# VH-VL binders against Vitellogenin-1 (vit-1), part 1

All scores and structures are predictions.

Target 1, 170 residues: Vitellogenin-1 (vit-1), of Caenorhabditis elegans (p55155r1310to1479)
Amino acid sequence: SVCKVQKNQIRTFDDVLYNTPLTTCYSLIAKDCSEEPTFAVLSKKTEKNSEEMIIKVIRGEQEIVAQLQNEEIRVKVDGKKILSEDYSAHQIERLGESDIVIELPEGEVRFDGYTIKTQLPSYSRKNQLCGLCGNNDDESTNEFYTSDNTETKDIEEFHRSYLLKNEECE
Structure headers, positions and changes below count from the first letter of each chain, unless a header shows other numbers; antibody chains are not in Kabat numbers.
F, E and O stand for the ipSAE by ESMFold2-Fast, ESMFold2 and OpenDDE, each averaged over both directions (binder to target, target to binder). V2 = 0.75 x the mean of E and O + 0.25 x the DockQ between their complexes.
[cut] stands for letters that were removed.
Atom coordinates printed by the task and the answers are left out, and those that the model quotes come from them; centres of patches stay.

## First folded at step 4 (VH-VL)

Design a01 (from c10 with heavy chain S31D, light chain H99K; framework fv_cosibelimab)
Fold by ESMFold2-Fast, scan of step 4:
Structure a01 (fold): chain C 170 residues (1-170), chain A 119 residues (1-119), chain B 112 residues (1-112)
Amino acid sequence: as target 1 above (170 residues)
Amino acid sequence: EVQLVQSGAEVKKPGSSVKVSCKASGGTFSDYAISWVRQAPGQGLEWMGVIIPIFGKANYAQKFQGRVTITADESTSTAYMELSSLRSEDTAVYYCARGPSYRTTFDYWGQGTLVTVSS
Amino acid sequence: NFMLTQPHSVSESPGKTVTISCTRSSGSIASNFVQWYQQRPGSAPTTVIYEDYQRPSGVPDRFSGSIDSSSNSASLTISGLKTEDEADYYCQSYDSSNKYWVFGGGTKLTVL
């Protein structure tokens, strides 16, 4: 299943589409919320009123940050900028000047600066996921579960629960 | 702007446990790595373990595996380090330190918490 | 696994330049970033160099970092030495194979 983030909209793993603009503070898009987490995907806007995003993927002990710079994707692994010839050593594939695929333990994240697609295998255990992409429980409803596992129909409350505390967010 | 404030000094008996807190303010808490480092009197720095709160998984130095537990409460922006089965050799100043990831530099340090283990 | 080895102590006069080495016992020193921390008596450590040669805001340009692959060492150089530079200095790098941080043993800098 696939979760897509673009143009201030999120389509969850359970194919629920809703409107929620990201801010300049990181929001948790998708995470392995099992007892031994293997990945987390976070994103934020580059600036107020932009649709351009920055993505942060935590995979094991590794942090990957990707963003556009001069219409080309720039990747940092653990704070260090890497060149495209080094991407494969970090399980990252370059599809074009602005497109990359980051491998997850079971799945992948595709990013081009404006769209995030998180794909997990259909056989993945249901209800172990959390974040704005939903819990992948095969239930298409208007109910969402906050970071405290409380059910809500308020999209702003849902997003706020996955928005990282920070200074002023735009 | 970013500041890490640790709990106060503690005196513990051998065999007990101690839990030290580290409250972060300014900037984000949940997406940064919080490491714990100790320093015995007159000795060097020794890394104990780390957690990224949003990720939820802690990694520990082998020497402390089984005795140390690192946790975080995202709602209060507070990280904790609990060390069990205390011995006199655990007498040290315990520091929390922040980094952007599990593998990156420590950009801010707490003031330190003196833990004294004595009978 | 590897160790980071520093000299136990170094001393130099005010105004002079001092260099503290940090040698990695196995694997390349360039495989992972090296940080340098300054700890004055009674204080928490503070970062003086991160990512091999970067200075945090507020750290004077008298402090510089370098990597020498031929000796498998990182170095912290302090020029124009001042009395307030008296401190213990620690290098640090990450062990990717064992997934833990390694600190050097520390170097006591005395300014006489």
Scores: ipSAE 0.403, ipTM 0.780, lowest interface PAE 3.2, mean pLDDT 87

Design a03 (from c10 with heavy chain S30R S31N; framework fv_cosibelimab)
Fold by ESMFold2-Fast, scan of step 4:
Structure a03 (fold): chain C 170 residues (1-170), chain A 119 residues (1-119), chain B 112 residues (1-112)
Amino acid sequence: as target 1 above (170 residues)
Amino acid sequence: EVQLVQSGAEVKKPGSSVKVSCKASGGTFRNYAISWVRQAPGQGLEWMGVIIPIFGKANYAQKFQGRVTITADESTSTAYMELSSLRSEDTAVYYCARGPSYRTTFDYWGQGTLVTVSS
Amino acid sequence: NFMLTQPHSVSESPGKTVTISCTRSSGSIASNFVQWYQQRPGSAPTTVIYEDYQRPSGVPDRFSGSIDSSSNSASLTISGLKTEDEADYYCQSYDSSNHYWVFGGGTKLTVL
């Protein structure tokens, strides 16, 4: 199953499509919400009214941040920029001039500076996933679960529960 | 303006536990690393552990493994550090510190909390 | 595992320049960013240098950081010393192998 984030639109793991205005604040896109989390994927826009994004992947003890700079993907691991020759040492693969794949414990995240695709196995932690990509439970409905596991049909409420606000963003 | 505000000084007996809080203004800690660092009287800084509240997993220095628990409450933007089985050598000022990079920087520090352990 | 070693103390007169070193015991000093913190008497630490040589907003340009791979050390340099610079200074870096932060032992700067 695949979740796609692009142009203020999200297609969830369960193939539900909805529109939500992404901001310059990080939003939690997908996370292992079990008692021992193994990954989290967050994203924000570089600027208001921009389609260009920044992605942050937390994987075990590592933090990976990627964004476009001068039309090239720039990758930081634990805050320090790495060169493309070092990508494979961090389970990151460059597929094109500005297209990378970041390996997850069970799956991967593909990013090109504008689109985020998170792919997880269909059996992966179905009732333990959370975030804007949904819970991957094979139910295609208009029902969403907020960060406190409350069911809602209100997209704004759903997004707000996964938005990491501070005064410097939004 | 980012500010980390810690709970007040504590006096504890050996064998007890202490729980120190660190409240962040404006919810600025959810996707940041919140570390705990202590400083014994006249000594240097010693890292104890870290949590990223949105991730939910805490990691600890080997010396404190099994005695320290770091947690976060996102609804109140507050991180906690609980140290158990207190000894007199745990007397120190305990600081929380925020890092925008998961493992590489501390950009803001709390004011510190003095914990005195005496019989 | 590595240690960061600093001199216990340094002293210098007002208006002069002082340099505080931070030497990594194993692995390259350039493998991870180095930060520098200033702790004035009775206060919490504050950041004066981050990411090897960057200054936070509000830190005077008299403060600078550098990395020397040949000596495997980082340095904090303070020029035009003022009485208010009297403080303890700590370097810090991340240990990627063991997943924890390492602090130097601290250096007491006296301005006399």
Scores: ipSAE 0.439, ipTM 0.791, lowest interface PAE 3.0, mean pLDDT 86

Design a04 (from c10 with heavy chain S30I S31D; framework fv_cosibelimab)
Fold by ESMFold2-Fast, scan of step 4:
Structure a04 (fold): chain C 170 residues (1-170), chain A 119 residues (1-119), chain B 112 residues (1-112)
Amino acid sequence: as target 1 above (170 residues)
Amino acid sequence: EVQLVQSGAEVKKPGSSVKVSCKASGGTFIDYAISWVRQAPGQGLEWMGVIIPIFGKANYAQKFQGRVTITADESTSTAYMELSSLRSEDTAVYYCARGPSYRTTFDYWGQGTLVTVSS
Amino acid sequence: NFMLTQPHSVSESPGKTVTISCTRSSGSIASNFVQWYQQRPGSAPTTVIYEDYQRPSGVPDRFSGSIDSSSNSASLTISGLKTEDEADYYCQSYDSSNHYWVFGGGTKLTVL
């Protein structure tokens, strides 16, 4: 299953499509919500009126941040900018000047500066995966669980529960 | 504007435990790493450990392993540092500090909490 | 595990330039970012330099950072020294093999 985030729109792992007010605050896109989390994927807009994104992947103790800089993807690992020749040492693959794949423990994230595609295996229990990409349980009727695991039919409430809002962003 | 606000000063007896809080004021903290650093009177800064709240996982300096526990409560945007089996040499100002990740700079610091251990 | 060594104290007159060194005992100083923190008496530390040479918003351009691989050291340089710069300064870097933050011992800057 694949979750796609672009242009204020999310297609969840269970193929539910909805519009979201993406902001300059990080939103939690997908996370291993098991008892021992292994990854989290977050994203935000670069500017209020831009479709350009910044992605943050937390994988174990490692933080990966990627964004466009002068039409090329630039990657930081644990705060340090790395050159493309070092990508493979961090389980990152460059497919073109503006296209990368970040390997997850089980799955991957593909990013080009505007679109985020996260591919993960199906989870058999609803509390194993959380975030705006949904729970990946092959059941579209149960896609909207907030960050405190409460079901909602209000997309704005759903998004707000995964929004990491602070005064520095909007 | 993010502020880290810590709990007030404490006086403890040797052998007891202390739990210091650090509340992120003005926004959520779950995607940031929170470190704890102490400073004994007239001495330098000493790192104790870190938690990244989004995972609920903490890592500790070897010197404090087994005596320190760092936790986070996402609902209140508060991190905690609990130090057990207190000794007189644990008398120090304890700071929390925020960074974007485990290995990036500390961009905001709490005001500090003085813990005095005396008999 | 490594140590970061700083001079205990440094003194200089207003308007002059001062440089504080931070030397790594083993492994390359360039293998991990170096940060610099300023601490005035009775106050929490604040960041003056991060990622070797970057300045946070609001820190004057009189503050600069550098890395010298030949001496295995980082340096904090303060030009146009002002009395308000009087403080303790700490360098910091990450030990990726032990998953440990290391602070230097601190340098007391006196402006006289």
Scores: ipSAE 0.115, ipTM 0.665, lowest interface PAE 4.3, mean pLDDT 85

Design a05 (from c10 with heavy chain T28I S31T; framework fv_cosibelimab)
Fold by ESMFold2-Fast, scan of step 4:
Structure a05 (fold): chain C 170 residues (1-170), chain A 119 residues (1-119), chain B 112 residues (1-112)
Amino acid sequence: as target 1 above (170 residues)
Amino acid sequence: EVQLVQSGAEVKKPGSSVKVSCKASGGIFSTYAISWVRQAPGQGLEWMGVIIPIFGKANYAQKFQGRVTITADESTSTAYMELSSLRSEDTAVYYCARGPSYRTTFDYWGQGTLVTVSS
Amino acid sequence: NFMLTQPHSVSESPGKTVTISCTRSSGSIASNFVQWYQQRPGSAPTTVIYEDYQRPSGVPDRFSGSIDSSSNSASLTISGLKTEDEADYYCQSYDSSNHYWVFGGGTKLTVL
């Protein structure tokens, strides 16, 4: 299953498409919400009204942050900028100047500065995923479960429940 | 400005458990790593474990594995460290400390909580 | 796993320079960042150096960090010593193999 975030739209793991612009504050895109979390994917816009994003992936003890800088993907691991020669040591693959793949325990995240694709095996962690990408339960019904596991039809309430504030969000 | 404020001093009996809190204010709580570090009287710093609240998984030093539980409540911006099966050797000041990730420097420290274990 | 070894104590006069070493017992000192924390009597630790060489806002430039791969050690150097520098100093680095933080044993700095 694949979740795609781009152009102010999210297509969930269960193939539900909805419109929700990200802000300049991080939103939780996808997370292993099982009893033993293995990953989390967060993203925010670089600035208001931009389609350019910054991605943060937490995987085990590592924090990976990636964004475009001068048309090239720049990667930080635990706050330290790494060179492309070090990417494989961190289970990251560069597919070009602007395209990377970050390996997850089961699955991967692909990012190019404007699109996030999170791919997970269809049999792994079904119904235990949370975040804006949905719960991956193979049902195409309205699956807007907030961060406190309450069902909602309000997209703004859904997004707000996964929004992390650190300053005024734009 | 970021502050970490810990719960007050406790006196405990051997064999009991203690739960220390660390309330964060003035910044983002959910994506920052909160570590717990202890210091026995006149001794050095000893790392116990860490949690990133949004991630929810805690990692522990092997010495404390099975006795320590670190949790976080995002709604109150509070991290907790619970240590069980207390013995006199657990008498120490317990600190929480914050870093941007699991493997980065501690940028802010709590004031410390003295836990005394005596009979 | 590895140990970080510091001298138990160092002493120096006001205005002089002191260096505190932090030696890694196995694996390269350069494989992970080294931090330095200052703990004055009765206080929580505060960061004086992070990521080998960086100073937090508010830490005077008298404090500097260095890495020496040949001795497999990190060093904290404090120049222009002042009485208020009297404190315990701890180095810290991450153990990638065991996934935990290691602290040095601490060094008591006395300003004579």
Scores: ipSAE 0.234, ipTM 0.752, lowest interface PAE 4.3, mean pLDDT 87

Design a07 (from c10 with heavy chain I52F S101G; framework fv_cosibelimab)
Fold by ESMFold2-Fast, scan of step 4:
Structure a07 (fold): chain C 170 residues (1-170), chain A 119 residues (1-119), chain B 112 residues (1-112)
Amino acid sequence: as target 1 above (170 residues)
Amino acid sequence: EVQLVQSGAEVKKPGSSVKVSCKASGGTFSSYAISWVRQAPGQGLEWMGVIFPIFGKANYAQKFQGRVTITADESTSTAYMELSSLRSEDTAVYYCARGPGYRTTFDYWGQGTLVTVSS
Amino acid sequence: NFMLTQPHSVSESPGKTVTISCTRSSGSIASNFVQWYQQRPGSAPTTVIYEDYQRPSGVPDRFSGSIDSSSNSASLTISGLKTEDEADYYCQSYDSSNHYWVFGGGTKLTVL
């Protein structure tokens, strides 16, 4: 199962496509919402009205942040900028000039500054995933579950529940 | 403008517990890690533990493991540090501090909460 | 486990330059970022240097950080000393092996 975020559009793990622009505040894209969380994927726009994103992946206690700088992907691990030669030591691979893959406990996140692909096994944590990528329950309906696990058909309500809002967010 | 506002001073008896709060305002609470650091009178800074609210997991310094509990309430943007089995040597100013992750630099600090343990 | 060792105190006259060292007892000082915090009497600490040598917005360029791998130490340098710089200064780095933050013992800076 694959969730894709690109150009103000999200295709969920259950293959539901919807339009929702990210903001300059982090939104929760996908997270292991089980009793023992193993990962979270967050993203935000670099600037208001930009299609360019910044990604933050939390894997155990490790924080990975990636974004484009001068058309090159730049990666920080726990706040420290790392060189591409060190990527493999952190379970990160470069697939192209600006295309990286970050390994998750089960699955991976692929990022190039404009597209986020989160790939998990289809059997992985069904109904225990949360975020804008959906719950991976094999039901392709237009019904979404908010961060407090209530069902909604309102995309704006759905996104708001996963938006980590602050006063400077646009 | 980000602010961390802590609860007021506490006076506690030996053997009791104390729960200090740290309320975040002016910024996003859930996507930042909140650490707790204490300072005994005239002494240096000592890290106690951290929680990342969106992730939900807390990690503690071994010295405090078993008697410190750090929690977060995202609905009120408030982190808590509870210390049990208090002794006189726990008399200290307790600070909360924010960082973007578990292992990243602290960018903002609370004003501190004085906890006095005496009979 | 490692320790970060700082001098207990340092003093210098106004307008001069002072350097405060922070030495790591085992493992490389360069393996993790070093932060520096300033704490004035009765106040909470504030960050003056993060990620070895970066200054937060609002911190004067008189404050600088450096790493010296040969002595396994980090240094905070304050030039053009002012009375307002009187404070305790703490270095900090992460212990990746034991998953906890280590603070130096602190250095009292007196401007006389």
Scores: ipSAE 0.075, ipTM 0.685, lowest interface PAE 5.6, mean pLDDT 86

Design a08 (from c10 with heavy chain I54L G56D; framework fv_cosibelimab)
Fold by ESMFold2-Fast, scan of step 4:
Structure a08 (fold): chain C 170 residues (1-170), chain A 119 residues (1-119), chain B 112 residues (1-112)
Amino acid sequence: as target 1 above (170 residues)
Amino acid sequence: EVQLVQSGAEVKKPGSSVKVSCKASGGTFSSYAISWVRQAPGQGLEWMGVIIPLFDKANYAQKFQGRVTITADESTSTAYMELSSLRSEDTAVYYCARGPSYRTTFDYWGQGTLVTVSS
Amino acid sequence: NFMLTQPHSVSESPGKTVTISCTRSSGSIASNFVQWYQQRPGSAPTTVIYEDYQRPSGVPDRFSGSIDSSSNSASLTISGLKTEDEADYYCQSYDSSNHYWVFGGGTKLTVL
């Protein structure tokens, strides 16, 4: 299954499409919400009126941040800017000037500065995923569970539950 | 701009526990690592452990494993360090410090909390 | 696991350059980033160098960091030494194998 974040819209792992613009605060896109989380994917807009995003992937104890600078992807691993020749040592692949793939324990994240695609096998972490991409349980009615695992029909409440707290944002 | 503000000084008896707080403001909290570091009078810095609040999972230095518990409350942007079975050797200034991940530099430090353990 | 060894103290006159070393006991010093923290009496540490040689905003360019693989050490160099540079300086690096932060023992800098 694939979750796609692009143009102020999210298509969840269970193929539900909804409108929710990201903000300049990090939002939790997808996370292993089991008792021992192994990854989280977060994103924010570079500025309020932009469709350009910054992505942060936490993978075990490692942090990967990627964004466009001058139409070229820039990647930092644990705060250090890395060159494309170092990507494979960090389980990152460059597919072009501005397109990268970051490996997850059970899947991958593709990012080009404007689109985030998180791909997980359909058997992976059913009902243990959380975030704006939904819970990957092959049941569309469950897509809007907030961060405290309560169901909502209010997309703004759903998104707000996955906004990171105490951030400077619009 | 980012500030880490810690709770005030404490005087504790041997065998008791102490819980120190670290409130973050002006920046990202949940996806950043909050470490705890202590410094005994006239001594160097000693790392105790770390938490990423979003994961609610803490890692501890072996020396403190079983005595230290690090937690975080994302709703108040506050991290806590609780140290149990206090000994006189635990008298120290306790600092919280923030970094982008478990493995990266500390970019901001709290002001420190003096914990005195005396009979 | 490894240790980071610093000299206990260094001293130098105003206007001159001082270098503080931080030597890793096992494994390469270049395996993980090295940070340097400045701590004045009664104050919390503040970062003066991160990721081997980067300066935070507000830290003068008189402060620089370097890595020397031949001696397996990192160095903090302070040029144009000023009285306000008097402080304890700590290096730090991460032990990826044990998932543990290691601090050097600290160096007291005196400006005479």
Scores: ipSAE 0.262, ipTM 0.747, lowest interface PAE 4.3, mean pLDDT 86

Design a09 (from c10 with heavy chain I54M Y102W; framework fv_cosibelimab)
Fold by ESMFold2-Fast, scan of step 4:
Structure a09 (fold): chain C 170 residues (1-170), chain A 119 residues (1-119), chain B 112 residues (1-112)
Amino acid sequence: as target 1 above (170 residues)
Amino acid sequence: EVQLVQSGAEVKKPGSSVKVSCKASGGTFSSYAISWVRQAPGQGLEWMGVIIPMFGKANYAQKFQGRVTITADESTSTAYMELSSLRSEDTAVYYCARGPSWRTTFDYWGQGTLVTVSS
Amino acid sequence: NFMLTQPHSVSESPGKTVTISCTRSSGSIASNFVQWYQQRPGSAPTTVIYEDYQRPSGVPDRFSGSIDSSSNSASLTISGLKTEDEADYYCQSYDSSNHYWVFGGGTKLTVL
């Protein structure tokens, strides 16, 4: 299963497409919402009217942040910028000049500065995922569960429940 | 505008436990790292542990493993630090501190909670 | 695990420059970011430098940070010293191998 985020659109793991204006605040894209979480994927826009994204991946004890700077991918691991020669030591692979893959415990995140693709095995996380990418339960009709596990048909309410607003973002 | 407000001072007997709260207001709680740091009278800062509330996982300094438990309640934007088997040397001011990630600077600090352990 | 070692105390006159060192006992000081915190008596710490060199909004440019790989140390430099700078200063870094934050022992700055 694959969830794709780009151009203010999200295609969920269960292949539901919807539109939501992403912001300069981090939104929770996908997370292991089991009793012992193993990962979370978050994303935000670099600027209010830009399609350029920043991603943050939390994987066990490790935090990875990736974004474009002057048209090249920059990667920080635990707050420290790393060079592409060090990517493999952190289970990160460069696929091209501006395209990277970050390994998850079971799956991966691909990022090019504009598009985020999260790929997980459909069997491994059924009904244990939460976030804007949905719950990966093989049923398209129940993709809109808020962060408190309440079903909603209001996309704005759904997005708001996974929005991590702070003083510096909008 | 972000403010961390901690619970009030506590006086405890040796062998008991204490639970200190840290209520966050004004900003995002769930995705930020909340650390606990203590300072004994006249001593330096000592890191105890950290939690990211949305992730639910806490990590502890080895010195406190088995005695400290850090939890968070996202519905009330409150983090907790519970320290058990108290000794007189646990007398200290306990601080909560928040950062944008668990690897970066502590951007905001609580006012501190004095815990006194004496018989 | 590593230790961060600071001088116990430093003193200097108003208007002068003072430098406080923070030496890492094992592994490179440059392998993780270094932060600096200021703590006045009775108060919680506040950040004066983060990520080796960066100043938070509101911290005057008299405060600067540096990394010296040859001595395996970070330094906090305060120029144009003012009486209000009198405080305890702590360095801090992250141990990525053990997932722990390490604080230096602290330096008491006295402005005479």
Scores: ipSAE 0.008, ipTM 0.587, lowest interface PAE 8.0, mean pLDDT 84

Design a11 (from c10 with heavy chain S101H Y102F; framework fv_cosibelimab)
Fold by ESMFold2-Fast, scan of step 4:
Structure a11 (fold): chain C 170 residues (1-170), chain A 119 residues (1-119), chain B 112 residues (1-112)
Amino acid sequence: as target 1 above (170 residues)
Amino acid sequence: EVQLVQSGAEVKKPGSSVKVSCKASGGTFSSYAISWVRQAPGQGLEWMGVIIPIFGKANYAQKFQGRVTITADESTSTAYMELSSLRSEDTAVYYCARGPHFRTTFDYWGQGTLVTVSS
Amino acid sequence: NFMLTQPHSVSESPGKTVTISCTRSSGSIASNFVQWYQQRPGSAPTTVIYEDYQRPSGVPDRFSGSIDSSSNSASLTISGLKTEDEADYYCQSYDSSNHYWVFGGGTKLTVL
């Protein structure tokens, strides 16, 4: 299953397309919400009214942050910038000047600064997944699960439940 | 304005446990790393462990493994550090500190909580 | 399991420049970022340098950081010393092998 984030739209793992602009605050895109979480994917806009994003992937104890700088992807691992020659040592693959793939324990995240694609096996934790990408339960409905596992049809309520707001972001 | 506010000073007996809280306000709680660092009187800083609340997993310094438990309550934007089997050498000021990224830097610090272990 | 070694104390007159070293006992100092924290008496630490040489907003440009791989050391340099710079300074880096943060022992800066 694939979840795609781009152009202020999200297509969930269950193939539901909806409009929800990201902000300059991180939003939880997808997370292993089981008793032993193995990953989380977060994203935010670089600035208001931009479609350009910054991605943060937490994988085990490791944090990976990626964004475009002068039309080229730049990657930080645990806060330290790494060169493309070191990407493979961190299970990151460069597909072009502006396109990378970050391995997850089961699946991957592909990012180019404007599009996030998160791919997970359909058998993997589909009923324990949470975030804006949905729960991957093979149900295509207008009902979403908020961060407190409450069903809603209100997209703004859904997004707000996964928005990590602070004073510096909007 | 980001602020970390810790619970008040505690006096504990050897063998007991203490639980210190750290409430975050004005900043993003869930996606930032929250570390706990202690400082014995007249001594240096010593890292105890870290949690990223949204991830739900804590990692601990080997010295404290088995005695320290770090947790977070995202609904109240509060992190906790519980230290058990207290000894006199655990007398210290305990700080929480926030980092924007896991293991990168501590950009904001709590005011500290003095824990005194005496009989 | 490395140590970060700092001098116990340094002192210098107002207006002068002081440098505080932070030496890593094993493994390369350049393997992980180095941070520097300032702690005035009775206060919590505050960051003066992060990621080797970056300054947080509000920290004067007279504070600078550097890395010297040949001596396996990081350094904090404070120019134009002022009385308010009197504090304890701690370096910090990550131990990727043991998965924990290491602090230096601290340096007491006296401005006399």
Scores: ipSAE 0.007, ipTM 0.560, lowest interface PAE 8.7, mean pLDDT 84

